# Ledger of designs, part 9: VH-VL binders against q9vne2r244to415

Target 1, 172 residues: q9vne2r244to415
Amino acid sequence: KLHKAQASQEAKRELQQALIDDINDEKPYNEITSDIKDFSQRTNIPDHEIIVIIWSTIMSLGEWNKKEELVTDQAVRHLKNYCPLLQAFASTDRSELALILKVQEFCYENMNFMKAFQKIILLFYKTEVLSEEIILRWYKEGHSNKGKMHFLEQMRKFVEWLQSAEEESESE

## First folded at step 4 (VH-VL)

Design t4 (framework fv_socazolimab)
Fold by ESMFold2-Fast, scan of step 4:
Order: sequence, then C-alpha cells, then structure tokens
Structure t4 (fold): chain C 172 residues (1-172), chain A 120 residues (1-120), chain B 109 residues (1-109)
Amino acid sequence: as target 1 above (172 residues)
Amino acid sequence: EVQLVESGAEVKKPGSSVKVSCKASGGTFSSYAISWVRQAPGQGLEWMGGIIPIFGTANYAQKFQGRVTITADESTSTAYMELSSLRSEDTAVYYCARDYEGWFDYMDVWGQGTTVTVSS
Amino acid sequence: QSALTQPASVSGSLGQSVTISCTGSSSDVGGYNYVSWYQQHPGKAPNLMIYDVSKRSGVSNRFSGSKSGNTASLTISGLQAEDEADYYCSSYAGSNTYVFGGGTKLTVL
C-alpha cells in the first residue's frame, strides 16, 4: 500500500527530471512526447497524472513577475510554447479535467496569478488543449477549494460566450 | 504597460465611411479585448462594440449593428473601427480602449481619441 | 441595451462627501458584480476610477464604490477642487456587451 505510493512518487519525480532534461537539450516536441509516452508505458502512469506533471514542470521553468497584470501576459506567452506537448496528453476527459483543476489550484496558491486563470483557460481552449465540454463540466461541478467562487466568477462571461455559440449552431 | 495610439482626425462627407485605427504597443495583443467608445460634442460616452482578437469575434451595440465593423490584425497589433453611411450625428470623438479581462468588464487603458467630423 | 440612469448633476462643498447613483436592471447592474466608474476632465479621455463594483484603480481612498440591488453608487469623500469632472458608470450587460450611464457632472463649490 505504502510501497505503491512510494513507487508512484519516485516515478513522477523521474518523469519531471526527464522532461526538464529534454527541454534543456532543446529536443523537438515530438521527441519529448515520445520520451514521455515511453516512460508512461514503463511506469504505468496514466495521462491524467502525466499532464499535471507537465503543467507543474512548465510552470517551474518560469521566473514570475509579482504584478498581476504583467504575470498574466508573461504566463500566456510562456505557455504558448508548450501547448502541443500538453495537447498530446489531453486526449481524455479525465486528463483535461485534471489540468483545469491543477491550473485553478496553482492560481489560487500564487496570489499574483489570481487574475491569470481565465486567460490560461482561454489559451488552452484556443489551442485545443481543453474542450468546450470539459470547461462547461468544470463550471457546473467546480472544485471545493476557497477560490472556487472567485474562479467561477472569472469564467462567467467566457461560459456565456461558449453557451451562446452553442445556441447559434443549433439552427438546422 | 500598454499604450494605445489612434489615427488622426478625419473630415468626411455624409454617406461616406470612416476607418479609425488603434495601434497597441506593449503586452500580448491577443490577451485582451479592444472596445470602441464614442462621444458626441457635449454628450456622454457610448459603447459601440469591441473585439476579442484571440477568437476573432466582435460584438456590437444594437444601435450600431449593421453600420459598424470592428476588426483586428494581430500581426501589427492594430484594431480598426469602420463606420459606414455617415450622418452629421456621427460627429464625435472616437476612443479605443483596452478591456484587460477580455469580456467587456472595464477599460483601463484608453487611446487619445480621434475626432471625426461629418459635414457637407 | 438600456442605458444606466445617473443624475445629470451633483454638487458638494470642499471637504464634504458626495454620492452619485447608477441605476440599471437585473440584466446589468443587478445581475452582475461588474460595475465600473470613469472620471473625465474636459478635453481628456476617461480615466478608470473603480471596477468590479468596489475595487480602486490606483486612485485615492477618498473614492469608494458600492451596490445594492439594481443601483450602484460612487462616493467621493473629502471633496477637492480637482474632483470637478464628469463621472460615468458602466456595467457588463450580458452576452459580452457593455453599457454606460448618461454621466453626472460634479461641481465642487
């Protein structure tokens, strides 16, 4: 029981380090994706855990501005470079949901990112990392942390836009 | 920090069209929305519409629907507002403004304004 | 989209407080917490004072915002001569649209 938890945590640390090494070696994204998929098969780590490790690793590479308005633009610019990598592991509803929940947690725990949540989710939607279906599901079901109502309020207008697009497309 | 610089004053005849530009410097252009707000002499502020460049979508106030077109060019970080079928009542100062949240919440950075005069 | 209702003018003496109201409906002011206030001096572009009902945009603590039902309010305490300006409220109005109030001219006596 404890053995399984320890083996899983060790594998996750190995994946994070391998990803850092691949990025520092300037490997193309298709090679990085291949390396991660090989690691996943070997260690039996599912996509919904891999995508969280990728997110955490990418965010650890940034040197973040302390001002809310500046850090949001910085984060979006930084993350644009890694959307193909995130997309490769966002193929299941569970991995998409895990990602949006981890973004919410990160933005809540880092005060300067409190306003960044919506812009990061917009980027992931535009780049097909996150689907409309999962964003709407997150909005309805939500997360139980103290930032929940804050981030739901941030997303209200984007959700209205998504829903209005659905209503328009219904005309056949 | 973002600055918005608008094109110069225009004098137009009734029935013509005008296209005002708004060039953003600094920041990621696609990460925010650009609204257009006009103010006729001695009158209040009037929201005309805005564009969310990341989606390529523009929304318009009902009063201007069919006469106004708002576009954006991400490669030049420039937003445009074109108003057609000009009347004397369209004489106003036209402002572009940044909506930082991108959803028409509030406008924190404003252009200097472009005076458009419609006269025969 | 209905324009928001503001008094055409308000006045106050130096050092006093003044409150400007902004009344809408449940589809704008009453339905959302996205009310902003702008100050405009003659010949200048508007300047954001308050956003999200009560948050200050780097302005003095003398400026405060609040909302009750369909009515938002801007309160300016300790009136100074430079506060003399036009004040506009605005609100998100649903469907990614925006509305302004008619504006209020503040005269500092």
Scores: ipSAE 0.079, ipTM 0.670, lowest interface PAE 5.3, mean pLDDT 87

Design t40 (framework fv_socazolimab)
Fold by ESMFold2-Fast, scan of step 4:
Structure t40 (fold): chain C 172 residues (1-172), chain A 120 residues (1-120), chain B 109 residues (1-109)
Amino acid sequence: as target 1 above (172 residues)
Amino acid sequence: EVQLVESGAEVKKPGSSVKVSCKASGGTFSSYAISWVRQAPGQGLEWMGYIIPIFGTANYAQKFQGRVTITADESTSTAYMELSSLRSEDTAVYYCARDYEGWFGEMDVWGQGTTVTVSS
Amino acid sequence: QSALTQPASVSGSLGQSVTISCTGSSSDVGGYNYVSWYQQHPGKAPNLMIYDVSKRSGVSNRFSGSKSGNTASLTISGLQAEDEADYYCSSYAGSNTYVFGGGTKLTVL
């Protein structure tokens, strides 16, 4: 069981490096997606783990501003370029939840990103990487204790807006 | 701290179009909603619409749908409001304003206003 | 339109309190907790005073907001001469749109 866990970790590192190489080679996103799909089939790594590796790789490629206000705009702009790639692996509720939890963890562990969480989630909602359903589930269930109250308060208005839009759709 | 600077006063003929600019400096531009609000002489505030530059999403008040176009150029940190088919009733001061917490209509930073006069 | 109804004018004496109402419907003020209040001095752009019904935007503690049903209220305590201005409420109105009230002129006597 330990041996299989080790092999899985090595495969994930291999995928991260292959993704870095594809990005540096400026491959079209459909080719990068195909490369990752082939890798996933060979290694049997599920989409909810692939999407986390894609997120971590993309964030590792950024040179981040130390000012909280500037880094939020920088991060959203950087991530916008990779939304088609993330969307290709946001195939299940589990993949979407894994992504939102990893974003929360990243923002908590990198202090200049503490206020970036809401806008990154807004970007992913707008680009159809994250669904209304999974955002509401995350908000209700509070799966991660890392900065929980901070990020729930940050998302309160967006969640109320999502619920407002649903009510209007039902009443119209 | 962000500051918004609007373009200068305009005098236009009925039936023409006007395009007002709003340049942001001193803070982030792309991830905050920028609203356009007008005020006719001696009248109240009237919300026209907003844009979130990073998303390219613009939404308009029903009254202005079809006549107003709000755009943004992220490379110059500038938002624009273009109003077509001008009437004398469009004579007003036009303000741009940036949201306090992103895109929720809580306009904390305002431009100085651009006077648009539609006459003769 | 001015979808939200405000009194055209209110007045109060120095040091006293005044309350300005903002009445809408279940489709705006009554349906959401996104009411803002703006202060406008003659010839100036508006200034955000209150947001989310009751949160201050760095303004004096003399300003407070509240809401009950379809009516939001701005209360100004300890009136000062510089409080003399026009006050506007606004609310989310659904479908990613916002509306303003007609405005209230505050005269400090």
Scores: ipSAE 0.041, ipTM 0.662, lowest interface PAE 5.5, mean pLDDT 87

Design t41 (framework fv_socazolimab)
Fold by ESMFold2-Fast, scan of step 4:
Structure t41 (fold): chain C 172 residues (1-172), chain A 120 residues (1-120), chain B 109 residues (1-109)
Amino acid sequence: as target 1 above (172 residues)
Amino acid sequence: EVQLVESGAEVKKPGSSVKVSCKASGGTFSSYAISWVRQAPGQGLEWMGGIIPIFGTAYYAQKFQGRVTITADESTSTAYMELSSLRSEDTAVYYCARDYEGWFGEMDVWGQGTTVTVSS
Amino acid sequence: QSALTQPASVSGSLGQSVTISCTGSSSDVGGYNYVSWYQQHPGKAPNLMIYDVSKRSGVSNRFSGSKSGNTASLTISGLQAEDEADYYCSSYAGSNTYVFGGGTKLTVL
């Protein structure tokens, strides 16, 4: 019986459908971004919820291979096309953290994506969807218990890479 | 399954350069990291560097910095290693190898090797 | 010299066990858990045996890896004739670089 919560959930479903329609209409990413920003202003849905809806919508559009080795490659190829859209709503630490937690949850709940987490995060880092700061914060604080040890182990080498790049190089 | 095929043997003069290619088949090329490792006759393995094609980022062992350039062409699924200012000590078999996890160190598929001979 | 120190040669009899050591420093083997072992037969490209110190790359359970401080070890149990080869360790060395050991020639007697 929470009217505000119900209205918010209906608005989120409206956003997801509008995004699907824009993608099917092959709108350029800047028009899609503008449509979502207009929606955000009207509904007061914050960026950290919008970015999660964008992620979930993009992933719902894929017909995923059941083979773990093939689905990782497929997912990275698919997501490359939407990185500018995700980046437009990765405006705060909170929205970046919401995205990485949702990616973790998705990969945990879909067994064929268990090994895809590291490569998706690396893609988002290279495309400036996720910052080094937030990836390191996620790694240290491990906010989600879903597959925590599994995903921390996957990210260990990438985190060492980030830390090596930050530190004064002793490359000789 | 993934296979790496390297270009043919080369004989080069001192001071010239050589560019070895490594063509990948099977799987998505951009999802692998490709390393270059050489082995001089009767000697051990030596890591030269590698590239992550999806990101266009290359990394080099300090010994080879400034003389080696590693590149990748995602459209042709081919990685390249170019070594300049060749010396007789550069005579070796040059291997490319992929890391399935998209990172260096877990080199589970190797090319057949390219022999480069530097002669006076 | 090679960045990582391995014995030049080791030998063992059929059915016995052998251990090959790989010693580095705190900037490679001691600092990271990313040690790999490669097997190389004469005239062939290397084959990945072990990665991440102890994980098998589709090879027989006769091969196992471990690490203590700055030294990683490859142990081969139940030696077979086909195990005769050169074995190389490698380790992450920071700054997105890797280093190899000098290699160890295994002779199966």
Scores: ipSAE 0.019, ipTM 0.589, lowest interface PAE 6.5, mean pLDDT 85

Design t42 (framework fv_socazolimab)
Fold by ESMFold2-Fast, scan of step 4:
Structure t42 (fold): chain C 172 residues (1-172), chain A 120 residues (1-120), chain B 109 residues (1-109)
Amino acid sequence: as target 1 above (172 residues)
Amino acid sequence: EVQLVESGAEVKKPGSSVKVSCKASGGTFSSYAISWVRQAPGQGLEWMGGIIPIFGTAEYAQKFQGRVTITADESTSTAYMELSSLRSEDTAVYYCARDYEGWFGEMDVWGQGTTVTVSS
Amino acid sequence: QSALTQPASVSGSLGQSVTISCTGSSSDVGGYNYVSWYQQHPGKAPNLMIYDVSKRSGVSNRFSGSKSGNTASLTISGLQAEDEADYYCSSYAGSNTYVFGGGTKLTVL
């Protein structure tokens, strides 16, 4: 059983390295997506684990500014290039929730990113990486304990707006 | 389909303030950022600031900090730019513009412009 | 006073190509990949032509953008009479702020 867990960890490291290689080779998004889907089929790793590996890999490629006011814009700009790739693996509610929880964890563990969470989530919402449904679910029940008060407060106005828009639509 | 309609021309005296409005139609107002850009007669474009309505977060160009206030009213789908302590150098056409994918500098839809004249 | 430097004017003949430069610093053009180009005809609001350095905003393939170091460039090939306009570059300048170039008047001869 332990040997099987080790094999799974090795497969995840292989995916990360393959993704880094594809990005460094400047492969178009559709070829990168195809490579990852082939890997997923061979290793049986589900989308909700793949999207976390994609996120972590993309973030590992950035040389981040230590100033809170500068790193947010740098991160959004960097991530915008990879939204189609992330969207390809945001196929289930589970994948979307896994992504938002990992973004929260990253922003909490990297203090210069504490104010970046809101804009990263807005980027993912606007590019259809994250749905309104999953953002609302995260806000109500799916959020991690890491920086909970801070990130919920950052998202309060956005969540209230999402809820108001939904109510207006349903009132007809 | 998305349109930005600005308020009408204004003539103001030095030392007064002006508030220009920008009403959005044809799309989800709160889902994008709105920038304010001015152009003095015969001169170039100058970014003044912008706002993301859903967050109420406004940012300003350093030159205008302390004189400009950008706000948004989501209930009326209207953004506002208020410029105080007016000088003759503030005579310009003031544009609002939509930043399509959030806050990335893609100003794809512009208002028609509001002429503000500062004269005694 | 613009933060980004553009030539005041450029000219080209019908069917030829012209390139407009936009020079900043490591705090704007050189530090970020958020350069946009706008076309403005007399009496009208600007129109977005290029964003993210090289992406077209629904405009003709005759328009292309590029960047090297602190200088971004807009190239217009196969010049047509309607291309005669003022062209402005804009760059992200950090902290959710943007700056514009001084503008370039293109004359099509």
Scores: ipSAE 0.009, ipTM 0.510, lowest interface PAE 8.4, mean pLDDT 86

Design t43 (framework fv_socazolimab)
Fold by ESMFold2-Fast, scan of step 4:
Structure t43 (fold): chain C 172 residues (1-172), chain A 120 residues (1-120), chain B 109 residues (1-109)
Amino acid sequence: as target 1 above (172 residues)
Amino acid sequence: EVQLVESGAEVKKPGSSVKVSCKASGGTFSSYAISWVRQAPGQGLEWMGWIIPIFGTADYAQKFQGRVTITADESTSTAYMELSSLRSEDTAVYYCARDYEGWFGEMDVWGQGTTVTVSS
Amino acid sequence: QSALTQPASVSGSLGQSVTISCTGSSSDVGGYNYVSWYQQHPGKAPNLMIYDVSKRSGVSNRFSGSKSGNTASLTISGLQAEDEADYYCSSYAGSNTYVFGGGTKLTVL
């Protein structure tokens, strides 16, 4: 078990470094996606763990402004460039939920990002990285207690809008 | 398909304020940024600011900070732009425009424009 | 004057190609990949042609966009009479703000 756990941790670090190298080498996103899929198949690391590594790697590449207003803008602009890559590994409900939870954790642990959460989630919704279903599930169930009341209040209006659209779709 | 309908032409005195409305019909209003862009007679386009209705957040071009206020009423799907302390150089056609993918400045749907004339 | 520099006018003959430049700085065109191009016919509101530097908004594939350093370019191939219009570039300029270029009058000869 220990041997297998150590191998998995080593593989995850290898993936993160390979992704950094691919991005620094300015590889096209289709090639990066193929490289990661080959890695996933070889190591048996599931998509819900891959997408978290991709998120963490992308965020590690940014040199973030300490002012809340500036960092929110900076983060959304930066992340938009990588949405096709994230979408390629958002193939399951579990992967989407893992991504939301990791975004929540990151925003909570970096104070200047406390107000960025809603805009990042809306970006992922608009670019089809995250589905309405999983955003609503996160809102109702919420696995992470890190900043839970803050992020639920921040998302309240967005969730109400999503639920209104759902009701309209059912009536039509 | 989303359409934006702006309020009618205005004639204002220097020093007064003007409030232009932009009503969206069809499609989603709240999750898309609405920009305000003006064009003085014979001149180019000038971006004034935008609002994302669902968040209630508005941002303004530095030139207009302190004079422009952009608001939105989600219940009526209407955005507003109020410009105060009017000068003759504020004479222009004022457009509202909705972003393509949300709030990235790709203005794909435009109102017909509202002519504002500032004269004594 | 405008934040982004465009030539005041360009001209081309039917069937030929024309390129319109849009020059800014590292704080807008050079720093971000959020350049849009708008076409405006007299008395009409602008129409989005290109966004994110090179993506078409459903317009003809005769329209293409590119960027090198601080300069973005709009290229129109196979010029047609209806292409005669004013063209404006726009770029993200930081702090959730956008700027426009001064505009270019295209004349199709």
Scores: ipSAE 0.017, ipTM 0.605, lowest interface PAE 5.5, mean pLDDT 87

Design t44 (framework fv_socazolimab)
Fold by ESMFold2-Fast, scan of step 4:
Structure t44 (fold): chain C 172 residues (1-172), chain A 120 residues (1-120), chain B 109 residues (1-109)
Amino acid sequence: as target 1 above (172 residues)
Amino acid sequence: EVQLVESGAEVKKPGSSVKVSCKASGGTFSSYAISWVRQAPGQGLEWMGGIIPIFGTANYAQKFQGRVTITADESTSTAYMELSSLRSEDTAVYYCARDYEGWFGEMDVWGQGTTVTVSS
Amino acid sequence: QSALTQPASVSGSLGQSVTISCTGSSSDVGGYNYVSWYQQHPGKAPNLMIYDVSKRSGVSNRFSGSKSGNTASLTISGLQAEDEADYYCSSYTSSDTYVFGGGTKLTVL
């Protein structure tokens, strides 16, 4: 009488723990990526679910500052170490959207991160974890209800910058 | 609550194409997967493909690759399924359905179905 | 053709329980925790009953899902006349697609 929802939760917990163990063992990024891909192949968990587990695991490893201004810089520095790992599983539009929505949810649920969203998305853009295309699509219609107006307003100038660069290239 | 309204019945000749529409109202459209599922008379359900509108990307069942095109127009909250090179065995009711949590194939809202008859 | 195997028909008496199986492979049912169950009454669109063995909101507690290896099961307890319908399972696949079972006609005696 084992419920499938419970079994699914156990598989995700197993992946999270395996990732924590790999990080604690100081394995290089390519070995961590290989271990996760092997797990994904055995459990058939798709990349758009893997990437949110990676995100949640990485964020669970941080000891976060209570001051909103300081936690933003702390989070960016921490996440920069794991951008190659996130990029390895940002292989589809689905994975990229899943990640941006999960970042939005995390920042909304942790008040000291409310103003960190823009900087985290900018980091992911610069490291090619998130594409311009998906950020623009998220802004248009792909955002969750959690803090929707707050995060849209926060991203307005960044999105305008992305759009202005595109319009300049379109003049050809 | 989201409702999906499909276009009206079609009668088509073999070799032609049909394009069925599915208009969403009453809730979120763009971030939820829309699937197309058909059912021939007296037969079971068959998944054809799906699209997540904000991505503009569609996935198709192997059987329909090359014959089916699924698109979405976010400005009108409408998804489309176009099936080409119609054969008599394509006679079926065509349903659109919205995914429960966005993209996991758990189709919680269904259109009423569009009957497509292929005959000469 | 549908790829997942279901019995063509099952029957049960009012107040009894019935179980419908859905068998696939490691590349669908056995590999993924995304098996859904749909109820379809004649002339109607399907209705989602079970997702990932959890009941959809508003669905009777008489409906439950389970999975073991390559086989998922839908169990309906306390059978009622309105349960008479066709039931379909559906699973995610390793090709990033979805596949339905052949369907099972439930007759309530």
Scores: ipSAE 0.006, ipTM 0.479, lowest interface PAE 14.3, mean pLDDT 83

Design t45 (framework fv_socazolimab)
Fold by ESMFold2-Fast, scan of step 4:
Structure t45 (fold): chain C 172 residues (1-172), chain A 120 residues (1-120), chain B 109 residues (1-109)
Amino acid sequence: as target 1 above (172 residues)
Amino acid sequence: EVQLVESGAEVKKPGSSVKVSCKASGGTFSSYAISWVRQAPGQGLEWMGGIIPIFGTANYAQKFQGRVTITADESTSTAYMELSSLRSEDTAVYYCARDYEGWFGEMDVWGQGTTVTVSS
Amino acid sequence: QSALTQPASVSGSLGQSVTISCTGSSSDVGGYNYVSWYQQHPGKAPNLMIYDVSKRSGVSNRFSGSKSGNTASLTISGLQAEDEADYYCSSYAGSDTYVFGGGTKLTVL
């Protein structure tokens, strides 16, 4: 059990370092994606764990402003460049849900990011990293208890819009 | 193809309020930021504020805070800008503009402008 | 006075190049890569020319943008008569707020 967990953790650290190296080498995103997929096949790390490692690595590369007002814009700008990479591993409902839960956790645990959640989710929605289906599932049943009141309130209007955009109103 | 159509010209008395509308057609409304920008005769562009309709969050330039209210009605794809306590200095053309990608003040589609004249 | 400083006017001859500067501070131009340039002909709404400092909005490749420190620049090469207009820079200023420059009148001789 312990040996298995330790080998898994070592593989995850190797993936994170390989990703950092690829980014520092300024490799194109299709090559980074290929490198990660090759690593995933060798280590059997599933997409829902890969996408979390990608998110955590990308966020670790930022030097974040301590002011809530400034960090949201900084984070969205930083993340926009990596959306194609995240999308490549957002292949299942499970991987999308894993990502949105990690975004929620990060924003909660880093107080200056508390107001950034809604804009990060909007970015991921517009770039097809997160589907309407998974955002709605997160809102109703998949969300974490961390910062629950704050993040659900931030997303209330967005969720109402998602629901109305898919409905055809033909009733009086 | 997105088009923004603003309401017609207004003539108002000092001390009154004006509410200008901006109706979007031909594309996505709610996930884009809508900014309001004014231009007094012979003067430059001045950003007043903006709203992201799906979040319901409006932000205002400090100069206009307390006098301007920006709202949006997603059901009609219409944004509104209401300016109160009008002065002669508020005589201007008022534009609405859609922010490209919805967040960074990169205004790719503009309304035709609404002339507001504040006269005695 | 506008938040961003532009020259009131610039001029250039047909076929030449002209550069318009836009100077702010670390809280706008210097702090962000969200500088836009707008062209405005008399009696018309502004038209987006450049966004994200240097990206063209489908306009002629004669228009280019750049930024160094607190100063952004719009360069128009191969000047044509229809380029005669007012040009405005705009920058993100944080917290979903934006500021404009005072505008520059370009005269094509």
Scores: ipSAE 0.050, ipTM 0.639, lowest interface PAE 6.0, mean pLDDT 86

Design t46 (framework fv_socazolimab)
Fold by ESMFold2-Fast, scan of step 4:
Structure t46 (fold): chain C 172 residues (1-172), chain A 120 residues (1-120), chain B 109 residues (1-109)
Amino acid sequence: as target 1 above (172 residues)
Amino acid sequence: EVQLVESGAEVKKPGSSVKVSCKASGGTFSSYAISWVRQAPGQGLEWMGGIIPIFGTANYAQKFQGRVTITADESTSTAYMELSSLRSEDTAVYYCARDYEGWFGEMDVWGQGTTVTVSS
Amino acid sequence: QSALTQPASVSGSLGQSVTISCTGSSSDVGGYNYVSWYQQHPGKAPNLMIYDVSKRSGVSNRFSGSKSGNTASLTISGLQAEDEADYYCSSYAGSNTWVFGGGTKLTVL
């Protein structure tokens, strides 16, 4: 069914352009959220696909530093502004997992972001875009094969910290 | 590449407070943790606490709870450590350090150290 | 008082090997895989040598780390004059806290 696939792909491009326009017009996040939810209702695009489009759109708006040591800070500062928007579509486990997998893919495909993955995930954890449960699930079973060993190693300390907090709670 | 430069030596009276600054240059500041570690004359290293500037969250060693405050100013890429109710035992070199992978305790870049002398 | 126990002093001859121990408990060295080693020359800030028990922080492969139970070890092979320094171990101690050992002075004879 090429026709339906083409219509779905066109809808995703329409959402991306509308989001770019809303951001350039400096609309408050609650108006942007309402616009996207209305779009989702009309097009039947689920939240786990919408959150990926939001992520990709936000990252496309950045003019990224080529130096690995500078781009991580730049990315975290940029993304912090959009955490409320991402959170609005991180409503299901599937949406959260889709987001973390796309962040992994982006960091793998953009060499200057190879060391940024952990910091972006930490930001999303702190802002409640990603839950402890889904980060642990990604670590154990849900990770993409793209840069797998690199990103697992990068996240090892954060995951052990999350698990240490659980053990301390249980011991008390 | 990233460099940490600390403020100058301080001589303080018992009961006063001292605030040491740590300015980062040449690399990422906001998304990496900065720890404060002290070393009394002829003694070992002691971790006091740290902060991740972008999150505004500081963590402190139990020994220093209530006496130490760690802050950061992202606009100037500067971290601060303020220690109150100074005692002669607080005479030490105070270091700021950036954590290797953004977590506390693995410090790969260090400031030059700030000597704080508490004398009566 | 230091949470982790190190020998105060260790010595070795040029070209030989030395091992520095760092002993804690099940609540730090024995309970976690977060052991770091720092080298400090007189009047200088510390340098990170080893992290995560055994991973080198850009240093020569003459430096290696290991752990058995509650004791971590730093081994320096092929001793050189510039290795003469103080060495500190550090470990995660739970509850987002870190502890240091008392330090070991290495003398290269």
Scores: ipSAE 0.014, ipTM 0.579, lowest interface PAE 7.2, mean pLDDT 85

